# Ledger of designs, part 2: VHH binders against Epidermal growth factor receptor kinase substrate 8-like protein 2 (EPS8L2)

Target 1, 157 residues: Epidermal growth factor receptor kinase substrate 8-like protein 2 (EPS8L2), of Homo sapiens (Human) (q9h6s3r46to202)
Amino acid sequence: MHETSQYHVQHLATFIMDKSEAITSVDDAIRKLVQLSSKEKIWTQEMLLQVNDQSLRLLDIESQEELEDFPLPTVQRSQTVLNQLRYPSVLLLVCQDSEQSKPDVHFFHCDEVEAELVHEDIESALADCRLGKKMRPQTLKGHQEKIRQRQSILPPP

## First folded at step 4 (VHH)

Design q11 (from e2F with E99G P100K; framework vhh_brivekimig_d4)
Fold by ESMFold2-Fast, scan of step 4:
Structure q11 (fold): chain B 157 residues (1-157), chain A 123 residues (1-123)
Amino acid sequence: as target 1 above (157 residues)
Amino acid sequence: EVQLVESGGGVVQPGGSLRLSCAASGFTFSSYAMSWVRQAPGKGPEWVSSISGSGGSTLYADSVKGRFTISRDNSKNTLYLQMNSLRPEDTALYYCARGKFRYYGSGPYFDYSSQGTLVTVSS
């Protein structure tokens, strides 16, 4: 199981991915962030980003109150945006909960730890989660059946 | 064009109540979590409360728990903050913001930020 990792990050922006925002792709969201950055309209918030085998969590830096919980199945994409902003090391997440009609795109500046390292940790957690969805129930069921068959044909001690 | 327009602020005595409203337009209101954020004179912004898109989940800052209630009417594209047992330290300009965190996608320095509504609690 994935151990909980914790990173200090600065939240930069969150946009909804829809046509009314002129954001239909991740590239559109990045362009909007660049525009806001050039106008000095980015209001940063210090946070703790936690990665575990169930979810990504955002906590307030001082109180450690949970601000957001993204169950891993709701995380659609993780990527880095490097050297395209005044922030050299940016993490991008695309998340959509089942009750949401549109995805959200979240941007974080990673100042103490490179965004590439945070991204790698998240991708690892997502890969483990996806393997569980596709493989684990099937392989466990097959393994249980093989054990039952062995118990019926192999002699007791 | 996305717009958020706050109203309902005013001057009240300690222990009083106010209800703030935020009229939203230009986006699918029910698809967004919404927040209230305040900024006291000479201080940085402070997150107050958030509500999920459906209205089924709410979060509150420790400083307002038990005194404030956030709610929404998705049929009217309106966000509310019921403020009870007001204290002098609640004096601030109150902003409506899109999203579950402080200052994401909206706020005082974003395209969707408004002038806010002033709440003054004084004796």
Scores: ipSAE 0.014, ipTM 0.317, lowest interface PAE 6.4, mean pLDDT 77

Design q12 (from e2F with P108S; framework vhh_brivekimig_d4)
Fold by ESMFold2-Fast, scan of step 4:
Structure q12 (fold): chain B 157 residues (1-157), chain A 123 residues (1-123)
Amino acid sequence: as target 1 above (157 residues)
Amino acid sequence: EVQLVESGGGVVQPGGSLRLSCAASGFTFSSYAMSWVRQAPGKGPEWVSSISGSGGSTLYADSVKGRFTISRDNSKNTLYLQMNSLRPEDTALYYCAREPFRYYGSGSYFDYSSQGTLVTVSS
């Protein structure tokens, strides 16, 4: 009865949290994203973000090829970014696997659903992983049906 | 297997020009952002430029902005770097890289799959 949640997202940026990039905190990473956005230096890549009981996965939208896999234990933080950026309601993930000396900060624009909803699904998966649970709330089934009936939103002029 | 093969390096005088090429295979080229990264003698790698999968967006390091132009031909799976007004400080091995989601633009490390192409600017 496990279901994989799937969201259409636009990848905005990935920064390494390292002093050489002047990024020593999540706030530094957000500030850099704001600066890039204001100068129109962000190019976006459309992809699928999947949430399951083992990991978060990023897939190529056309081929379904796996671009990244983030095992849930490697996900240090999930949060939303509320601001006046061109991209409202941005999702932020901090991830670090055993092969990395420094964590990565990933930013996504969630165009079909609010980033808050994606964040809640991720937090639920992280909590269930820590408690040894593998099932998710029934409310996520309703969300999956809404995604299948989705209507794309157009940015304002 | 992802394969990237750089070419076009050489020796040029200050103020000269060179065009670098990168032939890509083993992946859907148009689906990935691509970057040029250089490593000067005795220094670590530094990011030079990036281009989106469609070619619609480009980014440049401040040190090369206005002098270098990144481009791509998705029908030929080839990435280019046009380098104009070259300076001695541009002397380096130049690598092309498929952009990993872990690093953006001015990242301290990129995944290189090739030997690079040497650019020497000297008089």
Scores: ipSAE 0.016, ipTM 0.338, lowest interface PAE 6.2, mean pLDDT 77

Design q21 (from e2F with S54R; framework vhh_brivekimig_d4)
Fold by ESMFold2-Fast, scan of step 4:
Structure q21 (fold): chain B 157 residues (1-157), chain A 123 residues (1-123)
Amino acid sequence: as target 1 above (157 residues)
Amino acid sequence: EVQLVESGGGVVQPGGSLRLSCAASGFTFSSYAMSWVRQAPGKGPEWVSSISGRGGSTLYADSVKGRFTISRDNSKNTLYLQMNSLRPEDTALYYCAREPFRYYGSGPYFDYSSQGTLVTVSS
């Protein structure tokens, strides 16, 4: 059983991926966000993003009331956006539930943590969901490869 | 339970004005961006206007810019739409909607109540 992870994020925009909006790909959505950002037409909303075994949840930071719930099967894609916006650390989610004819593309600024960390946590939850497991055993080889390739040693003060 | 109750609709002559209200309950009103959405007879829903949770930012559909003003009173959990220079094409059922997110496209997803308030512009 995994524990719930929680991150402070700022919501930037949500677009519907539809031909009528000239948004047929994630790249189209990113271009539109860049255009809005350059015209200072983005208002941000502070939220808590929770990642658990069942869903991604967005909560109001003050009351902790649920603003949105994305069951993991409805999350089609998680991606980071590198240095194309005034916001340096952006998370992108593509979500579509059974009531929607078209997917939504959601953009969040991750201030307190790097978007890559949030993205990796989401990908881990999605992978476990797709395998029908709440826990994924890590192999010794995989663990050693992560240490060798992504090793970061900080000297003590 | 989230509830949104629209009021203030009516019959008005072209060039007239109406003010719509939406009373919200069952959620922290100031935490959500709010929108007005309308549906004309025989048409799909059309987004009209949005306002941020604190009220600092507003957006309008091109068809209503300069004529309609969206506002909110967070102390009363109430959303407003001031409609001026009304035209026959503004005839529709008007719904207030709680937005979980900010949408910049047409055909957006909204959480909105049933029934709405009817606005008829006709002489």
Scores: ipSAE 0.017, ipTM 0.330, lowest interface PAE 5.8, mean pLDDT 77

Design q22 (from e2F with T28R; framework vhh_brivekimig_d4)
Fold by ESMFold2-Fast, scan of step 4:
Structure q22 (fold): chain B 157 residues (1-157), chain A 123 residues (1-123)
Amino acid sequence: as target 1 above (157 residues)
Amino acid sequence: EVQLVESGGGVVQPGGSLRLSCAASGFRFSSYAMSWVRQAPGKGPEWVSSISGSGGSTLYADSVKGRFTISRDNSKNTLYLQMNSLRPEDTALYYCAREPFRYYGSGPYFDYSSQGTLVTVSS
């Protein structure tokens, strides 16, 4: 079980990972972001990034209303991008839901928290999600307890 | 239902000013970047200006920098474009548009736009 975490971030850009956008890899997306940054075409949106055991959520920083929801099964990759952009601490997410033919790559600047910390929290949530725990036999533990209880009421030999 | 309804268009002489307004409803207005786009007679659509959801960041096309100011009032779900020092070349249908949280290389992209208001700059 992952406890809910919340981080202040700035959304930088979202790209579709497609040949028509010349983005076939995460490195292509990073290169595109650098190009947009150099042309002053990045406008940042302040928001809250919430990590819980079901999804990653983007919330409006003032009202805390949901802007986006990324169910954990739709999050394909989480990565940090450090010191390659004007922004020193960038979080990268690759997401694709069932309605999308191509994945999206999302970039966030983490100005109040280290992107590495946010990334680690997301990886923890993804690991918990991917590994549904094998059902531990509750009946086995219950059976052992019942045996102990019955033995305790038997008269000594 | 997403609705974007603009107002404030009209006829003005060169050097004059107009303020366009766009009333938004049916979505969380403060959560979306908003843009103004125009289409001059016989030409394709031209992006004019964008503003972030919080209003903290703005971008302008080179053709309007220093003359136009984009702003928003999130408490009223309203987007504005203050147009000063208008030129005949500014004559166009003006649209307000909602920008999703997606930016695709070649420029801002919009999922909803208004029907357009005519701005005519002529003597």
Scores: ipSAE 0.023, ipTM 0.346, lowest interface PAE 5.9, mean pLDDT 78

Design q24 (from e2F with S52T R102K; framework vhh_brivekimig_d4)
Fold by ESMFold2-Fast, scan of step 4:
Structure q24 (fold): chain B 157 residues (1-157), chain A 123 residues (1-123)
Amino acid sequence: as target 1 above (157 residues)
Amino acid sequence: EVQLVESGGGVVQPGGSLRLSCAASGFTFSSYAMSWVRQAPGKGPEWVSSITGSGGSTLYADSVKGRFTISRDNSKNTLYLQMNSLRPEDTALYYCAREPFKYYGSGPYFDYSSQGTLVTVSS
């Protein structure tokens, strides 16, 4: 009953958002990726990207062993990058967990499916996660019945 | 428990060669890109070389390109760095490191690194 999507992606780069590297914004990270791409300094790693209701997962394409897990609350941003000459279908993720002093910016080439579709799936998962954080549990019928049963055994006021 | 243990460091004359090894355990070695990083006395860490999980692609710092060769034996869970034409400026503590994926920034992003192995190039 968990909706899980799986996409074949190629990891292009991960940058830390660090002022000493002149990467203080997503736009700075995109410019760095373009520079590295033009100098043929990008080498790619093939992965499976899974989107579920708890996290984004990166798996090894052959063994399916987990390479990385991004709990949805740690995903700050999902975005597509348009008009890259070598990589027309690029997904960008900004992630930061509680142990990190600075965010990471991750870039993936989506060759099997357009990055826009992957981005929409991630945005849907992020929206559901945020709504779930603020909502009461969905099993209200059982909860209400248990309250009723407890009240029946308490002494009268 | 992820463990990385380096060996192969030593003292060598300029123009000499050394081969470093890194024995990995506690994870599926072939699923991770691996790197060599060095730190010279009084300086910050410098990335040296990286290799993909399959061994199909390698990257080198400009300072070592053409002299050093990174390789791996996934059947032995071991990473190697063959260092040829060594120079005094190659003197450093050498670390192997596991990367979840690529990192291009002011410093290396590593899941884990080890204690290192010392390489001294002197007459």
Scores: ipSAE 0.015, ipTM 0.343, lowest interface PAE 6.2, mean pLDDT 78

Design q7 (from e2F with S50G L59Y; framework vhh_brivekimig_d4)
Fold by ESMFold2-Fast, scan of step 4:
Structure q7 (fold): chain B 157 residues (1-157), chain A 123 residues (1-123)
Amino acid sequence: as target 1 above (157 residues)
Amino acid sequence: EVQLVESGGGVVQPGGSLRLSCAASGFTFSSYAMSWVRQAPGKGPEWVSGISGSGGSTYYADSVKGRFTISRDNSKNTLYLQMNSLRPEDTALYYCAREPFRYYGSGPYFDYSSQGTLVTVSS
């Protein structure tokens, strides 16, 4: 059993991997993030990232309410991006559920904990999930069926 | 190429109303949540309102809740912001922005590439 881990992260961006966006690879997504960072167009949002044996969860840091749930079978890739951005320690996740025609790429800055440590924890959970789910029937959930109303918190400049 | 073109700004007296429009092209409009963001003179950008891709969920900053209404017409690739009971502090350049999450909206992050539309609320 994988116990729940919690990490304080800052969400930087999420991109759809789509030809119309000129994002057909993770490298394209990293390049776009670098470009947005250089233009100072990244507004960060502080979140709590939870890793457990079923999913990765993003929670609002103030209310603890769930913003996103990524069931482990929907997580295609976890990677660190180091020293390529104004942010020294970045975590990258590629996620796609059965209702999406194209994957999403999520970027998080990990300033209180090394992105490598968060990545290792996620890789461990993914490995356990792959082994366990092959031995047992999978219980899958799609993306949140309804858009959640966000907390009315104005982003700082 | 993603293109967002705002219109509908102008000069109005306190208590007045304006309706902003944003014409989108270069992407599948209905697949993205959209937002309105404003920037007052000499200040940083402020997120104002957001709407899901289907239009089924709307979100508002506390400063505009009850006064502004966001909506969209996916058949016309157009986003709207109806602004009522305008105040001098609403004076700003208003930008429409594409949210990075398809279904959820992930404010405060957004992607925009336009000049905005100026809203001035004065006596």
Scores: ipSAE 0.012, ipTM 0.279, lowest interface PAE 8.6, mean pLDDT 77

Design q8 (from e2F with A33G; framework vhh_brivekimig_d4)
Fold by ESMFold2-Fast, scan of step 4:
Structure q8 (fold): chain B 157 residues (1-157), chain A 123 residues (1-123)
Amino acid sequence: as target 1 above (157 residues)
Amino acid sequence: EVQLVESGGGVVQPGGSLRLSCAASGFTFSSYGMSWVRQAPGKGPEWVSSISGSGGSTLYADSVKGRFTISRDNSKNTLYLQMNSLRPEDTALYYCAREPFRYYGSGPYFDYSSQGTLVTVSS
């Protein structure tokens, strides 16, 4: 079971990977994002990204309302895009639900933490999901152990 | 229940103007960016314009920039699209969307049950 992590992010864009849009690869999507950024056509939306053992969730910052839910099996790829844009760290996700004929490519600017940290957390959750792992529970001894009785030891003569 | 209801469509001559409205309910309207998307007959959906939750930021597709103006009234939970200098190519069903994502191309994901509002530009 993965502990729930929460990150403040800004959504930059979502593209459908489709030949008609000339987006057949992640590199095509990155190129399109760079073009939009150069023309100042990126409108950012602030949100919370949560990573847990079942899904990636996007929540509205003010209301906490769920904007989107990506079950972990629908997340095909997680990648960082560094120093390509005015944004210093960008997270890229490729997601495809069973009801979608084409994958979506999502871009987020990670402004509170490095995109690499968010990416690593997502990769960890995906790995645990694919392996069917249960995380080892915290040992109670480390957190709720009885305080060791203080015993004074006199220095030797 | 999230509800978006578009209105204001109609038939107009080339060079004319129309103002579309979108009445929103079932969510905290001011917390969401809103978009207008259109679908012309026989074509895929096209993103038209977006506005931030506060109304402080706006974006426009190249095809409508300088002719269309997006705005919102958060006290009335209503989104607007003022369309000026209309062209035959603007003929489409127009939808408002609460989607948190902007899609560019032919297959956007939308959270709407509405039929949209029809805009026809013809002589």
Scores: ipSAE 0.020, ipTM 0.363, lowest interface PAE 5.7, mean pLDDT 77

Design q9 (from e2F with E99G; framework vhh_brivekimig_d4)
Fold by ESMFold2-Fast, scan of step 4:
Structure q9 (fold): chain B 157 residues (1-157), chain A 123 residues (1-123)
Amino acid sequence: as target 1 above (157 residues)
Amino acid sequence: EVQLVESGGGVVQPGGSLRLSCAASGFTFSSYAMSWVRQAPGKGPEWVSSISGSGGSTLYADSVKGRFTISRDNSKNTLYLQMNSLRPEDTALYYCARGPFRYYGSGPYFDYSSQGTLVTVSS
């Protein structure tokens, strides 16, 4: 029985990691985030990030409705980005669903708890998961539907 | 080298219709899901609709369901948005983008700066 950890975060951006997008590395994605931040094109979304033994989940902060689910086998990398932006504590996740041809890079500002601690919790969950050969496939359509649900409830600025 | 060029915007009265186009180049168009995203004056960006690479599946924001239709022509590398029963609240700059899951309320995601196409619905 593993306990679920929960963290208040702000979503900053999600990018496709593709050569045609000039994003072939995590460093390219960080550079793009810095560029968007300097142009004030980051539209933050507050949410809860949950870490359990099966997945990383994003929930609506008020209703706790699931906005996104990243099964641990789909999470390729977790990293911190510290003091690179006006956001001092940033968590970076690289995720790829079995239906996706290219990975996604997700960025979160960790405002209540340092990104380093969130990263350590995620790495612990990933290490336990990687020891097993279990894989829980998720469809691109499922992810698209969850994004639709999230965006349809976005509050006006 | 990746380019997305939107067109078809204009001024229409409430209840009117417009068809937007997006010409894509610099990548294998048929291999990627495509989406339409809009940004109304003084507001943050809002996802509107998405279509799979094959065109076999589509998704719509609740605010546009039943009024808008997304489609694509992979032979022409072109994405379309047919907008019917337009309302004043549909007034926005409309952008095309790749993959709906790349858009999490962080502004429209573009590899290169796209100008979008302006839709104004006024009486």
Scores: ipSAE 0.005, ipTM 0.235, lowest interface PAE 10.6, mean pLDDT 76

